VH-VL binders against o27280. Designs and how they scored, part 102

Target 1, 266 residues: o27280
Amino acid sequence: MDSMNVPEVLEIKRIVEESESVKTFIFSWDFRREVRPGQFVMVWDFRDEKPMSVSLIDPVRSEIGISIRRVGEFTDRVHGLSEGDLLGIRGPYGRGFELMGRDILLVGGGIGMAPLAALADEATARGMRVDALVAARTADELLFLDRLEAAGVNISTCTDDGSCGFKGFAHERLLTLEENHDMAAVCGPEPMMFQVMRILDERDVPAQLSLERYMKCAVGICGQCCLDDTGFRVCAEGPVFWSQELSRVREFGRYRRDPAGRRVPW
Short names: E, the ipSAE of ESMFold2; O, the ipSAE of OpenDDE; V2, 0.75 times the mean of E and O plus 0.25 times the DockQ between their complexes.

## First folded at step 3 (VH-VL)

Design t8 (framework fv_marstacimab)
Fold by ESMFold2-Fast, scan of step 3:
Structure t8 (fold): chain C 266 residues (1-266), chain A 118 residues (1-118), chain B 112 residues (1-112)
Amino acid sequence: as target 1 above (266 residues)
Amino acid sequence: EVQLLESGGGLVQPGGSLRLSCAASGFTFRSYAMSWVRQAPGKGLEWVSAISGSGGKTYYADSVKGRFTISRDNSKNTLYLQMNSLRAEDTAVYYCARTPYYGSFDYWGQGTMVTVSS
Amino acid sequence: QSVLTQPPSVSGAPGQRVTISCTGSSSNIGAGYDVHWYQQLPGTAPKLLIYGNTNRPSGVPDRFSGSKSGTSASLAITGLQAEDEADYYCQSYDSSLSGSKVFGGGTKLTVL
C-alpha cells in the first residue's frame, strides 16, 4: 500500500504566527520520504481536507512546516487549534521546483511566499545568489522577511498601499529590477503570476510557477485539478509548471474554479 | 553499504585550530543532512553541529557557536568541521553521523580523537 | 545536569527485563518531539537502536522496544543477554536551546 494516500495523524508541535492572518504549523516528520520545495500535503481536520504547500523543510529538527492563511471555514477551524492538537497529513504530492543556474529570482505574493521560503533555503544552501521580490497588499501581510534575511536572500518588497517598499503591484516593481537571472520561481495570486510570467518571457528568463487550485482529491482524479486546453492535473502533474507549459492555458490568469468546479472570473 | 570515515584529529594547544573531515560512501550524500557529535573521555554524547543536504543551512550548539564552522563538498562526498579557538573542554572523540529525514543519527563513523592540551 | 535525565546505571540477570527511563521537560519530550535510542558497546561508535519513539532499524532484535508518555520515554530490554552490556543514550530535540538536538546522560547496563 502507498502510505502517501493514507492520512497520518500528527501532533502540532509548534505554531508560528507569521502575520495576523497566517500561521505556520510545525510537525515532526515521520514519513521518512524526501520532501522538496514546491510540493504540497493534504491537511485533514477530521471534517474537511485541503491542499497546503510545505513552507519549512528541516531534517535537522525532523520537522516540516505548513503555512495556512485564514480564508474560510476550514482554515478558521485550523487557526483555532493549539500546540498539542492533532491534524491528519498525507503526502507529499506534486512536482517540486527545479533549480538551475547561479542567480535566481523569487517572486512571491501573500501566502505564495510560503513554498518560495522553502525554495530560498535550498537555493542559498546550494550557494546560489537569491533575489526575492516579496509582494502584499500592506506591510503587515509581507511574509517570511526575517527568515529570508537570515538565509542571506537579497530582498525587495512592494505593497499595494505603499506601506513598505515600492508602492504598487509585483509586476510593476519587477519592471524596475535588473534582468540578470538564470531562472525565476513565482507563487501568488494567479493574476499576479500571469503578469510576472509575461515580463519574464520577454526577458528570456525561464520561470517556474506554482498553482494551488481548489481540489477535492490530491491524486488528480477530480475535475477541479485540471487545467483547460492542456488536460494537466495540478495535483498529479503540478503544482509547479514551467512558464512555457502555462502560456497555452486559456484559464491561467483569467478564471478560477469554485468547490463545485464552476469557472469564476478573478 | 553506508560508510563514514573521519580524519584530521590530533593534539593541539589551547587557542589552536584543527579541521576534521568525514568521507562518506554507499548513499546519495547530497540527499542527507549530516552532523558532528562528540564524546569527551568517559562522558556522554553531545551534539555539536549539523548541515543540510545542500550545504547552506547550518546549526551549532551554543558551546561552539562562533568558533566552529561546519561545511560540506557534495562533489567529493565529504563533510568538514573547522574548529578554531579550541579549549580544553573541546577534548573529545568527534563522530560524523548521518541525519535522516526523521532526525535521528542512523549511521556513525568510527570517530576521530581531538585532544586540546598543553 | 543533562537536559534529558537517565539513571546512571541499571543491572539485571540473563533472561530478565530491564527498563531505562529518559525524563525530559515541556521544551523537548513534553513538546512532542520524538525520542531516539542508541547503544554504545565499549570502544565502539554508538549504534541506532530505536528511532521515532517505537521503531526498530533492520537487524535490531524485537527484545528492544521503546515507548513515550508525557515528558518521559522508556527503553525496555526483555530476555537480557550478556552482549547487551553497553551504554544506552536517549536523544530528542529541545526548542528552548535555539533548535538543539539533546542527549541524555547515558545509562550503563550491567548483566550480572
Scores: ipSAE 0.000, ipTM 0.410, lowest interface PAE 16.4, mean pLDDT 83

Design t9 (framework fv_marstacimab)
Fold by ESMFold2-Fast, scan of step 3:
Structure t9 (fold): chain C 266 residues (1-266), chain A 118 residues (1-118), chain B 112 residues (1-112)
Amino acid sequence: as target 1 above (266 residues)
Amino acid sequence: EVQLLESGGGLVQPGGSLRLSCAASGFTFRSYAMSWVRQAPGKGLEWVSAISGSGGKTYYADSVKGRFTISRDNSKNTLYLQMNSLRAEDTAVYYCARTSYYDYFDYWGQGTMVTVSS
Amino acid sequence: QSVLTQPPSVSGAPGQRVTISCTGSSSNIGAGYDVHWYQQLPGTAPKLLIYGNTNRPSGVPDRFSGSKSGTSASLAITGLQAEDEADYYCQSYDSSLSGSKVFGGGTKLTVL
């Protein structure tokens, strides 16, 4: 049976406000359906359906969490919901992060910290040392610092405006941080991820990057998720890619494509 | 080190008002939800109110809803509880507590005593 | 009174084991919400003792342990010591009370 392709109607158990624009919606989850950090689900409000990364995976409490930034009509409606209200969830979908070695660097920008927060929980449970660089435009947009601290993560922050931590961009802050990690995981705005990937490549640190481009379907067969040079479909082959896979993609960090295939600058 | 220091308690007449403050230090204040928890003399703990890290969402126990207002000033690392229409049953030590992501209280202040009596 | 029910008192001798129960309902513990425990020594603020049903914060001895089953949770204290004499509170979350955090009535532990 194709149970992952039929929405399950779930009750919102808890809502956590992560920032003025980001909320995490927590649901009871049956972990007979495995969920891994880096995977996404389709969230259905009974009018529209959108892909959202899983930001909390807690098999001990039998819960998953989905973090949603308010950016349009769908997300505005979902943000208006209360505990006890219902949402449809399909999934999970996509390729999750792989963990290797003894220590990992997480680099997250804005809402890109959502899948990395789930990864941090798994990495610490595995006994890895976790360093996180949390980046945002302003201090008010730094996400999940409370979760990362609770997990025992070593946290560095940077903001474009200097309102918290290092003043500057994620890649500028990365240049001042410890260089010896067995792997890295990166998620955030594509221009940030491109710059970070270049530095990690120079340091011979293998990196996985979560590229959450346009996704119109949750079944993994969709040309709208296609990358220019590789033919990768983000929903089928991603959203997590190794840096060596992305180094060949001409459009990565430079432009994206809309649903009609037109180039759109970052 | 994480520190929470309450102030603003005192003796007040029934129907009166008080504003409690909690000065936080040693952590990124804006990143944590905060709560007020009270304890009447010789009695148990009662959760009163909570506020999200950004201040955008607030929660109240039914016993104080409509009378108390929780707020925060993240630029000053300070939490507030405005208490109006005070009743004798509001007499308690009021604790400021840092609220974890999983709804537990990991750090507590020493408390400030509020006595509502004529 | 309290949404979560605890015995008002429990006692034991040094070296013995005691268990403090916390009984909830379908809207809190029975709905899958975690149970946390606090220790309050005389004249002091409460201190987090157990979080997430079973976890100990740094500095809490391993003789303190938590468990949860159905609509109830328990705090077990083994190898009782005189300094364990305190009030103990369970705490959870209740969805029927507009997402309220709820405490048990507290249990006074006396070490005989």
Scores: ipSAE 0.007, ipTM 0.535, lowest interface PAE 8.7, mean pLDDT 85

Design u1 (framework fv_libevitug; at its last look DockQ between E and O 0.18; V2 from the best seeds 0.00; counts 0 for: pae E 13.0 > 2, placed apart)
Fold by ESMFold2, look of step 5:
Structure u1 (fold): chain C 266 residues (1-266), chain A 123 residues (1-123), chain B 110 residues (1-110)
Amino acid sequence: as target 1 above (266 residues)
Amino acid sequence: QVQLQQSGPGLVKPSQTLSLTCAISGDSVSSNSAAWNWIRQSPSRGLEWLGRTYYRSKWYNDYAVSVKSRITINPDTSKNQFSLQLNSVTPEDTAVYYCARGEDSYYYYMDVWGQGTLVTVSS
Amino acid sequence: QSVLTQPPSASGTPGQRVTISCSGSSSNIGSYYVYWYQQLPGTAPKLLIYSNNQRPSGVPDRFSGSKSGTSASLAITGLQAEDEADYYCQSYDSSLSGVVFGGGTKLTVL
């Protein structure tokens, strides 16, 4: 059955321009319901509804932030909104990141840094040592650097074009980093995450990776976010998975699915 | 420092109304951030949240479903206090009653507690 | 009689690590923050841990909280005689529309 929660209509309190293509939309939030880094929300613009990353969890100001990359018709419409405009929000949904140990490595590519920025805030609040590898195509697309620095995170950068930090891909930069982390959290393009996961597995670093799949219900009922052979639902058992859970998933890093369930290359 | 001082009778007859008052020092009952709670504790039921009142542009009340038909929690801005009334009490309402502040009404934790008042319901 | 399940008792010797579990469901711990309270004999509860794993000012760092799925845990390292108390977990429950507590755990320091 296709059972859904009704979105709550919220006013956009503030808009932060993170880059030319990424904005963070900030809402007042009722923290009687927990929000964890790595969980997602469904954003409704009164025509269509899409899953989006929670990048800011601020109980002191009673706010959440949702970071949205402009990539198509829906996100173009949302980027055209102003402070005071309305959006529907359902959630949060899914399994978030779990923090363990003293030393954590974050590896984020592009908009994948959004949930990791929220996780970094939580990890530093626990007194953990946080290293972050922030990756993008260009320097102008490196996200959340000032916020991470203010939180006390040790930042390494890489860009495809070499305009900031290491020139190359995130997994190439990772090979040059220290191996003595208690855990890692990874979010970004799935091909990047696959290569990063292989390195972390070789190093025996427990890793959690956040996946994206097509979602409709977001509560695990419709089955459209399922992984091939496991029956894992990305919206219910994920979007965050441990690397050993993903090692049993044939499709990871190899293809994705469209809304009709057809395999589509990455 | 925020402090809560409870007052009220320790003995109430069945079918009567239990009434307790909590006086606040170091904060305001009309704070735009805090919530003002009542909780009770008994050996048979443990800790049980009864409800709260708070101000966010207007006054709100949240009551536990188990007592919603019998409970009233009221702020008194002039005395900087808040009260509990629980109607039609029975011996099962015998407990130690606590008032407590939650420092942010968006959350449900209680960061400051009163000293507790044992209320016995018996003939 | 509580929605959240705690062991009724726990014990340890000075210097030992002790953990106290709190089990709930998707309608409470699975969706909402967990809080912990310490209650010394004859006193009101005192906030020990908020928002799953945060310590208020004045709470020693040998107290820590964690949460996984629908379960939470309070850990006490370097156990001291003064830690002998009752410990309660708390969350919010959407199906009851209100705050819920665990049944409490009596910690004895031997």
Scores: ipSAE 0.000, ipTM 0.432, lowest interface PAE 13.0, mean pLDDT 85
Fold by ESMFold2-Fast, scan of step 3:
Structure u1 (fold): chain C 266 residues (1-266), chain A 123 residues (1-123), chain B 110 residues (1-110)
Amino acid sequence: as target 1 above (266 residues)
Amino acid sequence: QVQLQQSGPGLVKPSQTLSLTCAISGDSVSSNSAAWNWIRQSPSRGLEWLGRTYYRSKWYNDYAVSVKSRITINPDTSKNQFSLQLNSVTPEDTAVYYCARGEDSYYYYMDVWGQGTLVTVSS
Amino acid sequence: QSVLTQPPSASGTPGQRVTISCSGSSSNIGSYYVYWYQQLPGTAPKLLIYSNNQRPSGVPDRFSGSKSGTSASLAITGLQAEDEADYYCQSYDSSLSGVVFGGGTKLTVL
């Protein structure tokens, strides 16, 4: 019946090394299940299952790509795989980015550029003007620059250490950029997204933000998974949220909770 | 339930502006989820989407390339309605015009349709 | 003409299965959901299938949708006289930045 909830065992067709710590795994995909930028899939290595954003959507070649950063045991095992090896994929899940207007700003930090790269492809295919602010700690951690350039995206970079482009944080760079955008899409570390959201709200630019920690809510494995001290519960389908929705979530960009229920700042 | 009620003239002269309105009940034209569409139907072109308006912290319009230079779709929040204006009409604009709601602008289906208005363009 | 291709007509007898095809390209059906509408004589189109294969409340199970590659199909099982109508497929086309419809199929119940 619902084929989205059953893992499909797929062969790794191609692997692209994006950086020392990031690889994109490319699979044949039957587009009978629509995949939109900002959606994610569950990747199963036959031992553990983890949510991963879709970073390439190519209906001409009938392919999707999933970009994975090496951060722990699961991702280390997956990074050890080769073309021809198998992974289980189920999904897609969640609500993706909505494209509005003619001019879009993308603001991505680190691996957060993965879903934004897929969005850039769709936006440019629709004839939109796309500006991307690509942020990372160092030049070696900037992702998808060649792909964005090939798509015709106008790229600005910033690095914390100044090794490429503007020296500083994404929100500091954003303050020096042209304000003329119909919408924005943001994905990266939560403190970065919070600062960027504040600036875009001041400029009356509607923004959509992708939050990795809400991918579990979208799969339905956690009922009303976020509870604020005010008794407010977040039960919207993620991982993409509008800035007006997130401005009402006291926890966003300010704190998280430890196992004891204590507020922990970002 | 959501209902759409159309009004406007059934006869327009060539070179004039075609104007129709669609009154909404059971939903708000400024909802943050829905999109408000105009579609027309004629023997020569079949079903043809003309455009939509929708609210996401500000108003957006999407227009079909074929009519983009002549079309305006305008929301009216005080009257809870939206309108179609199509400039410089020709006999080829003769069609049944429908307004329709897409309940979620992220998707492109139209779940509620108005009754339709036959507009004849002739001198 | 229409961006999506449908046969202009289809026919069947009560109780039979009828399938109506809708063909497109990678910029529309290959990338986006397909939707289906039923139009009875003298009425507005009515949403019959959304997101390839989902039914709105009130649409009987005998109507189903499917999509494969750049093509989609509407299947009607247990055909009834009341199913005689025009059927339209719809998608979105990225190269046109707009909603696109098929040319329509007139279903006759013999």
Scores: ipSAE 0.707, ipTM 0.860, lowest interface PAE 1.8, mean pLDDT 88
Fold by OpenDDE, look of step 5:
Structure u1 (fold): chain C 266 residues (1-266), chain A 123 residues (1-123), chain B 110 residues (1-110)
Amino acid sequence: as target 1 above (266 residues)
Amino acid sequence: QVQLQQSGPGLVKPSQTLSLTCAISGDSVSSNSAAWNWIRQSPSRGLEWLGRTYYRSKWYNDYAVSVKSRITINPDTSKNQFSLQLNSVTPEDTAVYYCARGEDSYYYYMDVWGQGTLVTVSS
Amino acid sequence: QSVLTQPPSASGTPGQRVTISCSGSSSNIGSYYVYWYQQLPGTAPKLLIYSNNQRPSGVPDRFSGSKSGTSASLAITGLQAEDEADYYCQSYDSSLSGVVFGGGTKLTVL
């Protein structure tokens, strides 16, 4: 077993409140262990363990950030923590995003912006032009806007209620955009990603999409995150997939497995 | 413009220590966005990564398993250089040795290379 | 014997398209970026492609990289005499916790 599979107990160096429901926990990181946008870590609060995307990668400060949305018991506990408190972190795991071309489109919804924010940093650092479509239900749930702007990202916002930017869904906003990109990276609610992918495919834009599934082991052994028909393990072959790969996945955009392994519709 | 200039003896006797130095210009050995690598090349073994040293609030060293027991890569901030020491050399260590700069922790590529130094292990 | 496998040789005539393959496994190419180097005779390797398909400044667009699964490929279009060199693919291998290279491909321009 690789040392990466053993949780390291890390002190929360800093907490950033991104929104009412999202906090970013910052840790000192040993960058001998490479981490890339799109990869995830397993966060252990000494009671339970959950996969979380890396939202910040800062080799200058030797820090990583993990953004967590408050959605349940585990995340409630984590959100109750303070700077200086401890968490177990193991990883990173999974396949991250790959960058190609000169112009990249990011399409993110809600907490899905977490890995995309990290990707934006890398892309801009590489001198790429980055357009980001940031979607949320309401204005106060839009994430990382200031950070993205500071990085030089061209931002377009979309909210379900129209409280900020385009009123509607991300795929609807995307339809109004005429510009084509060399590549797209997508992360958010799977129904959103499904619609976005279809549009991008029609436009012949190569796209990578980050899936979210129930993950237990993170090392491709337990099979809890297996995708139907393909056998793809989100933790091993993903969580980032190319659109061509997902086109083979009947499950994508249709349903997921709950912790009990039951099919749950989106 | 980053440049790497290698120096050191081209002949080493068996069981002795191979020592090379790589002087850096246009960048800092303690740069938190760089890693400093040693690679060797031989007809028998091809290109072989030996290890690296880099500074990230503290100094780190990563070594290839094949040479880990014999290798030391040391930075010298005062001279803005880094060195390679390979102990107990054998004829199998005969190769052209290169120092090279690796960039950001996101990647493992080496974008700047030294001129190379042929080191022959012979009695 | 190299962790990454390349054909030992490739050849083409000026103006032709040549491809050089690099095959690995899930622990390297399958999980990490692929890099390519050009080595002219008597010189140090030069970075040619980084991150699968990105070109450093100064590298002509006739050089391109691609990756699929556990394999990568370097394509050279409009082959020129000056392209005669050795080409190496490189990646990282998690099982070895280290940088790995291909065995190299000697490209001859006929």
Scores: ipSAE 0.008, ipTM 0.496, lowest interface PAE 10.6, mean pLDDT 92
OpenDDE, second read of step 4: ipSAE 0.000; ipTM 0.492
ESMFold2 (binder alone), look of step 5: mean pLDDT 93; pTM 0.948

Design u10 (framework fv_libevitug)
Fold by OpenDDE, second read of step 4:
Structure u10 (fold): chain C 266 residues (1-266), chain A 123 residues (1-123), chain B 110 residues (1-110)
Amino acid sequence: as target 1 above (266 residues)
Amino acid sequence: QVQLQQSGPGLVKPSQTLSLTCAISGDSVSSNSAAWNWIRQSPSRGLEWLGRTYYRSKWYNDYAVSVKSRITINPDTSKNQFSLQLNSVTPEDTAVYYCARGKDSYYYYMDVWGQGTLVTVSS
Amino acid sequence: QSVLTQPPSASGTPGQRVTISCSGSSSNIGSYYVYWYQQLPGTAPKLLIYSNNQRPSGVPDRFSGSKSGTSASLAITGLQAEDEADYYCAAWDDSLSGPVFGGGTKLTVL
């Protein structure tokens, strides 16, 4: 068994308040091990374990960040932690984003911006032009705007209520944008991603999309995150998929499996 | 700006101890952002990492498994240098030895190298 | 004999693009960052690429690194005479608990 499968107990170095419901927990990271935007880690609070995307990769400070939205019991506990407290981290796991070309479009919704923020850092560091469409329900839920701006990202915002930027959904805003990109990376609510993917396909823009599924083992053995028809394991073959791959996945944008394995519509 | 200057004998007899020193300029041996490495190169074994020393509130040493029982890497803060000692040498230890700076303790790449020292083990 | 496998030689003419491959396993390249070193004749190795695809200061952008799975590649575009050297890939290896190097590739500029 690889050492990566053993949780490492790490101290929370600092906590960044991203929004009312989102915190970024920063840890020292052994950068001998590769970590890529789009990959996830398993976070263990010594009671339960949940997959979380890496949202910050800082090789200069030897740190990674994990952004966590407060949505349930586990995340409630984690949000109650302070700097200096301990968490178990194992990973990273999964397939991350690939960068190609010179111009990249990021489309993110809510906490989906977490992995995209990390990708933005890498892309800008490589000298790529990065446009980011950041979507949220309301203005106060828009994530990482200052960070993205500081990185030189060209930001476009949209909110469901119109409190910031374009009033509407990400795919609607995307339709108003005329320029094409060499590739796109998408992460957010699956219905959003589904619509965005359709538009990008019509425009012949290669797109990568990060899926969220219930994960248990993170190593592709338990099958809990298997996608219907294809047998793709989100933790192994994903969570980042190319649009061509997802076109083969019938459940994409339609339904998901709950922890009990039942089909649940989006 | 950072430079490494190696010194030591180029000839060592079998069963004796190989000793080399690496003087650091432009950085500190006790830097909390550097690791100080020894690497050797030979036609038979190629490039081979031997070990490193670094300071993070205290001194740490990492040694290659292949030489762990025979190797010692010591820092000298007073002279801002670090040394290599390899005991019980054999002809297989004949190589060009390099000292090198690692950028960080979590990385195992070397961004500054010494000039190299050919050490021949021969009777 | 090296843990990482490189072709022993590569060649190209000035202006060409050449690639040098480095093959490993899940215990090294598959899990850890890859580094590349350039060694000119009679000199010490020089860091060429770190963290798969990052260039240190002073390294021209015609040098690029990539990694996929358990393999890495160094690409040199616009090949120049001065690029004639030995090139080594490197990565951490779990089995040896230390960094390992490829056997090196001698690049000849024709």
Scores: ipSAE 0.447, ipTM 0.790, lowest interface PAE 1.3, mean pLDDT 94
Fold by ESMFold2-Fast, scan of step 3:
Structure u10 (fold): chain C 266 residues (1-266), chain A 123 residues (1-123), chain B 110 residues (1-110)
Amino acid sequence: as target 1 above (266 residues)
Amino acid sequence: QVQLQQSGPGLVKPSQTLSLTCAISGDSVSSNSAAWNWIRQSPSRGLEWLGRTYYRSKWYNDYAVSVKSRITINPDTSKNQFSLQLNSVTPEDTAVYYCARGKDSYYYYMDVWGQGTLVTVSS
Amino acid sequence: QSVLTQPPSASGTPGQRVTISCSGSSSNIGSYYVYWYQQLPGTAPKLLIYSNNQRPSGVPDRFSGSKSGTSASLAITGLQAEDEADYYCAAWDDSLSGPVFGGGTKLTVL
């Protein structure tokens, strides 16, 4: 167990450019450390640590992939790295997705497709029928379409601006899709996930939702990883939650906390 | 420490229903991190997974194709146990039956096993 | 017949290294984790190796697993008389949409 909390210094084996703002960093992985879709690792650039979802799990090639969107100083530094450079990886952490039944719906928004791409690989390998709704603001922000297509996933797209697929939001597109799924997995912006969850609840489709909020898991900082009304800690009790758990959280989909701890609407 | 204790009759006549129960201690049958399996073992067929039940928002059952039309696996949360019912048995169903805990519903490996029950199907 | 093929028997003397093979296809071992179980006479199977090469607490480091392509292997170093048992590999199989077990290998310690 102690070895799980100590960063391993790993060489970047390959870098895949997913979009102008997203890269997947691929590492050789010793699968003595089990990793499941929906789990995350702490990525350490020898200055700061940040949680990142595992987006590729390939036991055949002994590889994992971590997809990172450029949004600030840490991610800017990591995006500047090249194949052969080193990063510290600690983990995996958190609850992963559970697979059940024979048919799964994936609903991903932006970088939220990263953990869902790993889940799609596993669900497909298990023989499940996989339908994916991939949502973004523009066509250039749709992620993993080629990988999902290669895996045999049935893909629907939507963009806010109509540049690819359905013109509109994920929940609006979902209303036009088939209702017959044994389960769903959802990852993306919280307002999107909240609306999607409501539709899936109405259809009696059990859903798992992944919350990837800003957090500092190594220190266990109280409040930053905690959801209002439930006491859930994303790094310890998430990041994957069942829809009925989240339906009881006043905060989910309605507001977040600013650095002063005050409620800020989405 | 998790323990599984099996009970049920060791003799069943052809065409009748085979019924076994597995009592759980040290864990909950409704645990969101476990799946509850039935496996059987015979000289002719070896080890065969029969099915599982587990709780994730609602109860789920997965059954092996070979027995799906005859099998029911039911949890009982009040008694913290789960059962196996196999209908219309034939002598081919003669086997040692095991209940077992899967670590989760994602992987199909069993980390805790019951003691086993020999069930003979004979007139 | 099992869809995962194991030799029906294996043998060794105390202190030797013994290897037990498990052969499958791309629809099982080639795509999924492999698990190994040890069954002593008159007892339930015991999990020996999970996720290709990981040991549960209480399993000696003499036992190790490996996987290459569509085949897996269980290695036992420093063989002991107490290792005499039946050994089974297992993996998910796409064609059957469920987990499958190998036919088992009876290990005899001479």
Scores: ipSAE 0.005, ipTM 0.431, lowest interface PAE 15.1, mean pLDDT 83

